VH-VL binders against q8ixk2r445to577. Designs and how they scored, part 20

Target 1, 133 residues: q8ixk2r445to577
Amino acid sequence: FFGMLQNKGLTDYCFDYNPPDENQIVGHQVILYLCHGMGQNQFFEYTSQKEIRYNTHQPEGCIAVEAGMDTLIMHLCEETAPENQKFILQEDGSLFHEQSKKCVQAARKESSDSFVPLLRDCTNSDHQKWFFK

## First folded at step 11 (VH-VL)

Design gd4
Fold by ESMFold2, look of step 11:
Structure gd4 (fold): chain C 133 residues (1-133), chain A 119 residues (1-119), chain B 112 residues (1-112)
Amino acid sequence: as target 1 above (133 residues)
Amino acid sequence: QVQLVQSGAEVKKPGASVKVSCKASGYTFTDYYMHWVRQAPGQGLEWMGYIKPNSGFTKYHQNFQDRVTMTRDTSISTAYMELSRLRSDDTAVYYCARSKHYGSGFDYWGQGTTVTVSS
Amino acid sequence: DIVMSQSPSSLSASVGDRVTITCKSSQSLLYSSNNKNYLAWYQQKPGKSPKLLIYWASTRESGVPDRFSGSGSGTDFTLTISSLQPEDFATYYCQQYWSYPTFGQGTKLEIK
């Protein structure tokens, strides 16, 4: 799958990554932003290695969750996907983080009007359902 | 077994365009990025840009952005670089070279294509 | 652009000599998550395409003789040839692939 990764419950919001420096794409949090399909910020690829790749940059970025954390952070892709970079996009639309056994949920950032994807216990909530557009 | 074979030398006048081909064999063409690098006589290596053959996505260095077009034909495992509005300082050897998506050195290079721009 | 500065621009040496070539980047090439430096070294002989020698700063490409070694981390890197052979007289380039590639200016290694 390639395209905009959109949330079912939080309508018209997509994964978005806008690194401040093209020469330093790692270490920043993935956010949710209104889907627009313009530029390079909202195009991701889901791969057979279970990666979510930011692939309009070279080297390509891969979304990861660091141990004990619930935030989705940009790492660099590796030859073999590290365990913390593996996600399963299930048939029901849930996006399961294999290492933590948690699901990606659209959430409002505390004390903010902004939205981010976070790991949460898996539920049937539409805020945990994702699809490529 | 891996080979990158480029088209032959070109002589052009200022203002013309040139299109260089790079045919890949011995590997799955869409698994690797294809880069273009040029080298003026007696000078160093200058990266021009890349194409991701699977999607066709391109990125060009700022210095070439308004004059270069990189394309590919996956059915014949061939990448192309076209440089327009040629000027004399575009005289160089043009190379194609491949890399992995996760970042790597350029392990295979084409033999180079000499482009001469003269009045 | 990440600027790569090579030194020296040229070097004259004899067969059997040990030589070093340095390369400095304008920003760190070390990725702490995998402990790798995104740096490569190439050899280019006159009229030929560049040949990959070293990647990840210190890993020799297949078929590259053991006399070639790479070292360094972060912003400072070194290519060492422990005992020069006649076939080693060439121009050497460093290249970063932390982001969109850039090359050092080259080091011409000439026979004395």
Scores: ipSAE 0.692, ipTM 0.894, lowest interface PAE 1.2, mean pLDDT 93
Fold by OpenDDE, look of step 13:
Structure gd4 (fold): chain C 133 residues (1-133), chain A 119 residues (1-119), chain B 112 residues (1-112)
Amino acid sequence: as target 1 above (133 residues)
Amino acid sequence: QVQLVQSGAEVKKPGASVKVSCKASGYTFTDYYMHWVRQAPGQGLEWMGYIKPNSGFTKYHQNFQDRVTMTRDTSISTAYMELSRLRSDDTAVYYCARSKHYGSGFDYWGQGTTVTVSS
Amino acid sequence: DIVMSQSPSSLSASVGDRVTITCKSSQSLLYSSNNKNYLAWYQQKPGKSPKLLIYWASTRESGVPDRFSGSGSGTDFTLTISSLQPEDFATYYCQQYWSYPTFGQGTKLEIK
């Protein structure tokens, strides 16, 4: 699966990554932004290694969850996907993070009008359902 | 055995275009990025850009953004690099080289294609 | 672009010599998550394609003799040839692949 990763509950919002420096793409948080399909900022791939790749850069980036955190941070992909980069995109649209045992939920960022994907306890909320478009 | 075999030498006039091919064998073509690197006579190595064969996604160095086009034919595991509006300082040996998507050195290179631009 | 600076640009040495080539990057090439440096070394002989010698700053490519070694971390890296052999006279390049690839200007190793 590849393309825009769109949320079902938060209508018309997609995964978005726009690093301030293309020579330093790691360490920043993945956000949600209105789906526009332009450029490389909203193009992701779900791989057979259970990675969510930001594959418009070389080396490619992979979304990871750092220890103790509930945010999605861009790391570099590796030959063998580390545990903190493994996700299961299930048939019902839920995006499950294997290591934390939590689901990715579209949420409002604190003290902001922006939105971000956050790890939360798994529910049947449409805000935890995602699909590639 | 992994091999990258490039097309033969080219001689072009200024303003013309050149298209170099790179045929890959001995590995899964779509699992690696294909880079293009050139080397002017007596000079160092200059990265031009890459193509991701699986999707056809390309990234070009800004110095070539408006003149270079990288393509591929997955059915024959072949990458192409076309450089247009050639000028004398484009005279160089052009190499294709592969790398992995997670970031690695270029472990296999083509033999190089000499492109000479002269009036 | 990440700038790679090699030193020296050229040097002369004799067979059996210990040779050291330095490469500096304009920013760190160390990835904290895997503790790897995204740095490679190449050898190029006249009329031939570059050959990968070292990747991840210190890992020797298959088939590369033990006399070649890479070291360093962050922004400072070194390629060492412990005992120079006749076939080692060539031009050497460092390369970063932390971002879009860039090469050092090269170091030409000549016979003294």
Scores: ipSAE 0.780, ipTM 0.922, lowest interface PAE 0.7, mean pLDDT 95
Fold by ESMFold2, look of step 13:
Structure gd4 (fold): chain C 133 residues (1-133), chain A 119 residues (1-119), chain B 112 residues (1-112)
Amino acid sequence: as target 1 above (133 residues)
Amino acid sequence: QVQLVQSGAEVKKPGASVKVSCKASGYTFTDYYMHWVRQAPGQGLEWMGYIKPNSGFTKYHQNFQDRVTMTRDTSISTAYMELSRLRSDDTAVYYCARSKHYGSGFDYWGQGTTVTVSS
Amino acid sequence: DIVMSQSPSSLSASVGDRVTITCKSSQSLLYSSNNKNYLAWYQQKPGKSPKLLIYWASTRESGVPDRFSGSGSGTDFTLTISSLQPEDFATYYCQQYWSYPTFGQGTKLEIK
């Protein structure tokens, strides 16, 4: 699948990646932003290797969660997907991170109007449901 | 077995456009990025941009951004590069070359297409 | 752009000589997560397309003779030809693929 990866519960919010330096795309956090489809920030691909690729850049970025962390961070894709970059997009819309055995949830940063995807224990919440548009 | 076969040489006048084709065989066309690189006579290699064939997404070097269009036809495994408003300093050999999505050297190159721009 | 600087721009050498070509990038090409340098070396003979010799800074492409070796890390890289053969007289380019590709200006290796 390719397109904007939208949240069901947090209506009209999409995965967004806006690195400050196009020559250094790794190491920054993926955020949620109002879906707009403009530029290269909101286009992702879900692959048969279970990757979520930021593929409007070369080399492509792959979303990862580092051990002990709950934030989604941009890494570079590799020939064989590392375990921390593997996600299962399930038929019910849940986005399961294999290594941590947790689900991606839309979450508000503390007392702000900013939103980010975070790993949480899997539930039936619509904030853990995602689809491509 | 992998082959990138480019269209033949072109002679153009300043102000014209040229469209070079690159037909891929021996691999799954949509699994690899296609890059375009040019080389003026006696000069080095200059990266122009790439296309991701399955989505059609392109990225162009800023030196070409207002004059280049890269496209593809996945049904015939062919990439295209069109350069408009040609100048004499666009005289060069134009190559297509492929890379992996995770970053790689260009393991296969087309044979090159000579484009000559002269009055 | 990531700037790639090669030296020398040209050199003359004899069959059997050991040759070293250097390449310097304006930023590190080392990805600490996989410990790989995103750098390639190419050989180009007159009238021919470039041929990949080395990728990941030090890994030889299949079919490339053992006399070609790559070394270096971060910003400083070297291509070495341990014993020149007649077919090695060509132009050599380094190229980064850490981001949108850029090439060194080339090193022309000629027969004395």
Scores: ipSAE 0.655, ipTM 0.884, lowest interface PAE 1.4, mean pLDDT 92
Fold by OpenDDE, fold request of step 13:
Structure gd4 (fold): chain C 133 residues (1-133), chain A 119 residues (1-119), chain B 112 residues (1-112)
Amino acid sequence: as target 1 above (133 residues)
Amino acid sequence: QVQLVQSGAEVKKPGASVKVSCKASGYTFTDYYMHWVRQAPGQGLEWMGYIKPNSGFTKYHQNFQDRVTMTRDTSISTAYMELSRLRSDDTAVYYCARSKHYGSGFDYWGQGTTVTVSS
Amino acid sequence: DIVMSQSPSSLSASVGDRVTITCKSSQSLLYSSNNKNYLAWYQQKPGKSPKLLIYWASTRESGVPDRFSGSGSGTDFTLTISSLQPEDFATYYCQQYWSYPTFGQGTKLEIK
């Protein structure tokens, strides 16, 4: 699966990553932004290795969750996907992070009008449902 | 065994275009990036761009942004590089080269295609 | 673009010599998460395609003799040939793949 990764509950919002430097694509937080289908910022791939890859760079980035964090941070993909980069996109649309045993939820960023994907306890909320568009 | 086999030598006039092919075998074509690198006579290696075969996504070096087009035909595991508006300084050997998505260098290269641009 | 500065541009050596080629990147190629350096070395002989020798700065590609070794981290890297063999006379290139690939200008190793 590849393309825009769109949230069901937060209508018209997609995974978005815009590194400030093309030569330094890691270490920044993945955010949610209005789905526009333009550019490189909203193109992702869910792979058989359970990775969510940032597909527009070489080497490719892979979304990871760092220890003690609930945010999604861009790391580099590796030959063997580390545990903190493994996600399960389930049939019901839930995006499950294996290591934390939490689900990715579209949420409003604190003190901001911006939105971000955050790890939360798994619920049946549409804000935790995702699909590739 | 992994092989990248490129099309034969080309002789072109200035202003023309050239399309070089690179047929991959011995591996899953769509799992790896295909890069194009050229080398002018007596010069170093110059990265031109890459294509991600599964999606067709391309990234070109700025020096070629308006003149190069990289495509692929997944049904025959073949990548193509077309360079238009050729100039004499485009005379070079053009290589296709494979890389992994996580990066480990270019582990396999085509044999190279000599493109000569002369009036 | 990440600039790769390779030195020397050329050198002459004899069979059995220890040869060292250096490469400097304009920014760090070290990934803190996996502690790997995204740096490769290639060998190219006249009329032939480049051949991958080293990746991750210090890992030899399969089939590469152990006389070839890579070292360094961050921005400074070195390719060493411990005892030069006749077949080692060629041009060598460093390459970063931390971002969109760039190559050093090459080092031509000639027989003295």
Scores: ipSAE 0.895, ipTM 0.947, lowest interface PAE 0.5, mean pLDDT 96
Fold by OpenDDE, look of step 11:
Structure gd4 (fold): chain C 133 residues (1-133), chain A 119 residues (1-119), chain B 112 residues (1-112)
Amino acid sequence: as target 1 above (133 residues)
Amino acid sequence: QVQLVQSGAEVKKPGASVKVSCKASGYTFTDYYMHWVRQAPGQGLEWMGYIKPNSGFTKYHQNFQDRVTMTRDTSISTAYMELSRLRSDDTAVYYCARSKHYGSGFDYWGQGTTVTVSS
Amino acid sequence: DIVMSQSPSSLSASVGDRVTITCKSSQSLLYSSNNKNYLAWYQQKPGKSPKLLIYWASTRESGVPDRFSGSGSGTDFTLTISSLQPEDFATYYCQQYWSYPTFGQGTKLEIK
């Protein structure tokens, strides 16, 4: 599966990554932005290795959750996916992070009008449901 | 065994276009990136861009952004590189080369395609 | 672009010699999460395609003789041929793949 990763509850918002330096794509937070389907910022792939790849860069980036954090940070993909990069996209649309045992939820960023995907306790909320478009 | 086989030598006039092919075999074509690298006579290696065969996504070096088009036909595991508005300094050997999604260099290369641009 | 600077541009050596080629990158190629350096070395002989020798700065590609070794980390890297053989006379390139690939200008190793 690849393309825009769109949230069901937060209508018309998609995963978005726009690193400030194309020669340094790791270490920044993945955000949510209005789905526009333009450029490389909203193109992701869910792989059989349970990775969410930012595959518009070489080497490819993979979304990871760092210890003690609830944000999604871009790392580099590896030959063997590390545990903090493993996600399960369920049939019901939930995106489950295996290591933290939490679900990815569309949420408002504190003190901001922007939105970000955050790890939260798993619920049946549409804000925790995602689909590729 | 893994093989990348490129099309034959080309001779073109300035202003023309050239399209080079690279047929892959011995591996899953869509699992690897396909890069294009050129080398002018007596010069070094210059990366032109890549295509991700499974999605068709391309990234071009800015020096070629307005003149190069990379495509692929997954049904025959073949990548293509088209360079337009040719000029004399485009004379070079053009290589295709594969890489893994996580890097680790270009482990397999095509044999190269000589493109000569002259009046 | 990440700039790769090789030295020397050319050198002459004899069979049996120890040869060292250096490469410097304009920014660090070290990934802190896996402690790997995204740096490769290639060998190219006249009229032939480049051949991958070393990746991750120090790992030899399959089939590459153990007289070839890579070392370094961050921004400074070295390719060493411990005892030069007749078939080793060629041009060598370093390459970074931390980002969109760039190559060093090459080092031509000629027979003395």
Scores: ipSAE 0.881, ipTM 0.945, lowest interface PAE 0.6, mean pLDDT 96

Design gd4
Fold by ESMFold2, fold request of step 13:
Structure gd4 (fold): chain C 133 residues (1-133), chain A 119 residues (1-119), chain B 112 residues (1-112)
Amino acid sequence: as target 1 above (133 residues)
Amino acid sequence: QVQLVQSGAEVKKPGASVKVSCKASGYTFTDYYMHWVRQAPGQGLEWMGYIKPNSGFTKYHQNFQDRVTMTRDTSISTAYMELSRLRSDDTAVYYCARSKHYGSGFDYWGQGTTVTVSS
Amino acid sequence: DIVMSQSPSSLSASVGDRVTITCKSSQSLLYSSNNKNYLAWYQQKPGKSPKLLIYWASTRESGVPDRFSGSGSGTDFTLTISSLQPEDFATYYCQQYWSYPTFGQGTKLEIK
């Protein structure tokens, strides 16, 4: 799948990535932003290797969750997807992180107007449901 | 066998445009980025930009941003590079070359297309 | 742009010699997460397209003779030809693919 990755519960919000330096795209957190499709920040690709790729940069970025963390961080994609970069987009729309056994949930960043995807225990909440546009 | 076959040599006047093609075979065209690299006579290699064939997304080096257009036709596995408002210093050999999404060296290059710009 | 600087610009050597070409980048090409350096070396013979020799700084491309080797990490990289052959007359380029590609200026190797 390719496009904007939208949240069902947090209406009109999409995965967004805007690294400050195109020569160092790794290590920053993925956020949620109003879906707009302008520029290159909101285009992602879900692959047969279970990757969520940031595909408007070369080398492409792949979303990962580092051990012990709940935040989605940009890494570089590799020939074979590392375990911390593997997500399953399930038929019910849940986005499951295999290594941690948790689901991606839209959440408000504490004491701010910004929203982020975070790993949480899997539920049937619409905040844990995602689809490509 | 992977091949990248480019269109033939071109002679152009200053101010004209040139469009070079690069036909890919022997691999899944949409699995690889296509880059364009030029080499002026007696000079080194200069990266111009790339296209991602499945989406059509392009990135151009700043020096070419206002004059270059890269396109592709996935039905015939062909990438194109068009350079407009040609100047004499655009005289060069123009190459296509492929890379993987996760970053790789350019393992296959086209044979090159000589573009000569003269008055 | 990530600047790639090669040295020497040119050298002459005899068949059987060991030659070394150096490449320096303006920023590290090492990705600590996978411990790989995003650097390639190419050979280009007159009138021909470049040919990939080395990627990941030290991995030989398939079909490249074992006399070619790459080493280095971070910002400093070396291409070594351990026993120069007549067919090695060419220009050699380093290239980073950490971000949008840039090339070194080239090193012209002449065989006496």
Scores: ipSAE 0.669, ipTM 0.890, lowest interface PAE 1.4, mean pLDDT 93
Fold by OpenDDE, fold request of step 13:
Structure gd4 (fold): chain C 133 residues (1-133), chain A 119 residues (1-119), chain B 112 residues (1-112)
Amino acid sequence: as target 1 above (133 residues)
Amino acid sequence: QVQLVQSGAEVKKPGASVKVSCKASGYTFTDYYMHWVRQAPGQGLEWMGYIKPNSGFTKYHQNFQDRVTMTRDTSISTAYMELSRLRSDDTAVYYCARSKHYGSGFDYWGQGTTVTVSS
Amino acid sequence: DIVMSQSPSSLSASVGDRVTITCKSSQSLLYSSNNKNYLAWYQQKPGKSPKLLIYWASTRESGVPDRFSGSGSGTDFTLTISSLQPEDFATYYCQQYWSYPTFGQGTKLEIK
């Protein structure tokens, strides 16, 4: 699966990554932004290795969850996917992070009008449902 | 064994276009990036861009953004690089080269295609 | 773009000599998460395609003789040929693949 990764509950919002420097793409947080399908910011791929790859950079970025964090951070992909980069996109649309045993939820950023994907306890909320468009 | 076989030499006039092919074999074509690198006579290596064959996503160096088009035909494991509005300084050997999604350099290269642009 | 600067641009040496080529990047190529340097070395002979020698700064590609070694980290890297053989006279390039690939200008190794 590849393309825009869109949230079901937070209508018209997609995974978005726009590093300030194309020569330094790691270490920044993945956010949610209105789905526009333009440019390279919203193109992702879910692979058989359970990675969510940022396909618009070489080498590719892979979304990771750092220890003790609930945010999604861009790392570089590895030959063998690290445990903190493994996700399961389930049939019901839930995006499950294997290591933390939590689900990715579209959430409002504190004290902001912006939105971000955060790890939360798994529920049946549409805000935890995702699909590729 | 992995092989990248490119199309033959081209001679073009200024303003024309050239399309070079690169046929891959010995591996899963869609799992690797295909890069294009050129080398002018007596000069170094210049990266032009890449295509990810599974999706067709391309990234071009800004120096070629408005003149280069990279495509692929997955059914025959072939990548293409078309360069338009050719100039004399486009005279070079053009290479296709494979890379992994996580890096590790360009481990396999085509034999190169000589493109000569002259009036 | 990340700029790769090689030195020297050319050098002459004899069979059996120890040769060192250096490459400097305009920014660090070291990834803290895996401690790998995204740097490769290539050999190119006249009329031939480049050949990958070293990747991850210090890992030899399969089939590459032991006399070739890569070292360095961050922004400073070195390719060393411990004892030159006749077939080693060629042009060598460093390349970064931390971001969109860029090459050093090359080092032509000629016979003295």
Scores: ipSAE 0.893, ipTM 0.946, lowest interface PAE 0.5, mean pLDDT 96
Fold by ESMFold2, fold request of step 13:
Structure gd4 (fold): chain C 133 residues (1-133), chain A 119 residues (1-119), chain B 112 residues (1-112)
Amino acid sequence: as target 1 above (133 residues)
Amino acid sequence: QVQLVQSGAEVKKPGASVKVSCKASGYTFTDYYMHWVRQAPGQGLEWMGYIKPNSGFTKYHQNFQDRVTMTRDTSISTAYMELSRLRSDDTAVYYCARSKHYGSGFDYWGQGTTVTVSS
Amino acid sequence: DIVMSQSPSSLSASVGDRVTITCKSSQSLLYSSNNKNYLAWYQQKPGKSPKLLIYWASTRESGVPDRFSGSGSGTDFTLTISSLQPEDFATYYCQQYWSYPTFGQGTKLEIK
């Protein structure tokens, strides 16, 4: 799968990554932003290695969740996907993080108008359903 | 065995365009990024950009982004680089080279294509 | 762009000599999470395409003689050639792949 990774419940919101420095793409949080498909910030690939790749940059970024955290953070992809970078995109649209046994959910960041993907206990909520467009 | 075989030398006038091909064999073409690197006579190596063959996504160095187009045809495992509005200082050897998605050195290079821009 | 600076620009040496070439980057190439430096070294002979020698700063590419070694971390890197052979006289380039690739200016190694 390649394209914009869109949330079913939070209509018209997509994974978005906009690092402040093209020469330092790691360590920043993935956000949700209105889907637009312009520029390079909203294109991701889901791979047979269970990675979600940010591949409009070389080396490619891979989404990870660090131990004890619930936020999706950009790391560099590796030859073999590290455990914290493995997600299963299931047929029902749920996005399961293998290491933590949790699902990715669209959520409002703090008290702001911003939205982010976060790990939460898996449910059947449409806010935990994702698809490529 | 891995090979990258490029099209033959070109002689062009200023203002023209050139399209160089790079045919890959001996590996899965869509598993690797294809880069283009040029080298003017007596000078060093200059990265021009890359294409990801599975998606067709490209990234160009700022110096070329208004004049270069990189494409591919996955059915024949071939990448292309087209440089338009040629100037005399575009005279160079143009190489294709591959890398892995996670970042790697360029382990295989094409033999180079000499492009001469004159008169 | 990440600027790569090589030193020296050229040098002369004899067969059997030990040679070092340095490369400095304008920013760190070390990814602390995997402890790898995203740096490669190439050899280029006249009229030929470059050949990969070293990647991740210190790992030899398959088939490269063990007289070639890479060292360094962060911003400062060295290619060392022990006991030069006649086939080693060439131009050498460092290259970062931390981001969009950039190359050093090259170091021409000549027969003395």
Scores: ipSAE 0.621, ipTM 0.874, lowest interface PAE 1.6, mean pLDDT 92

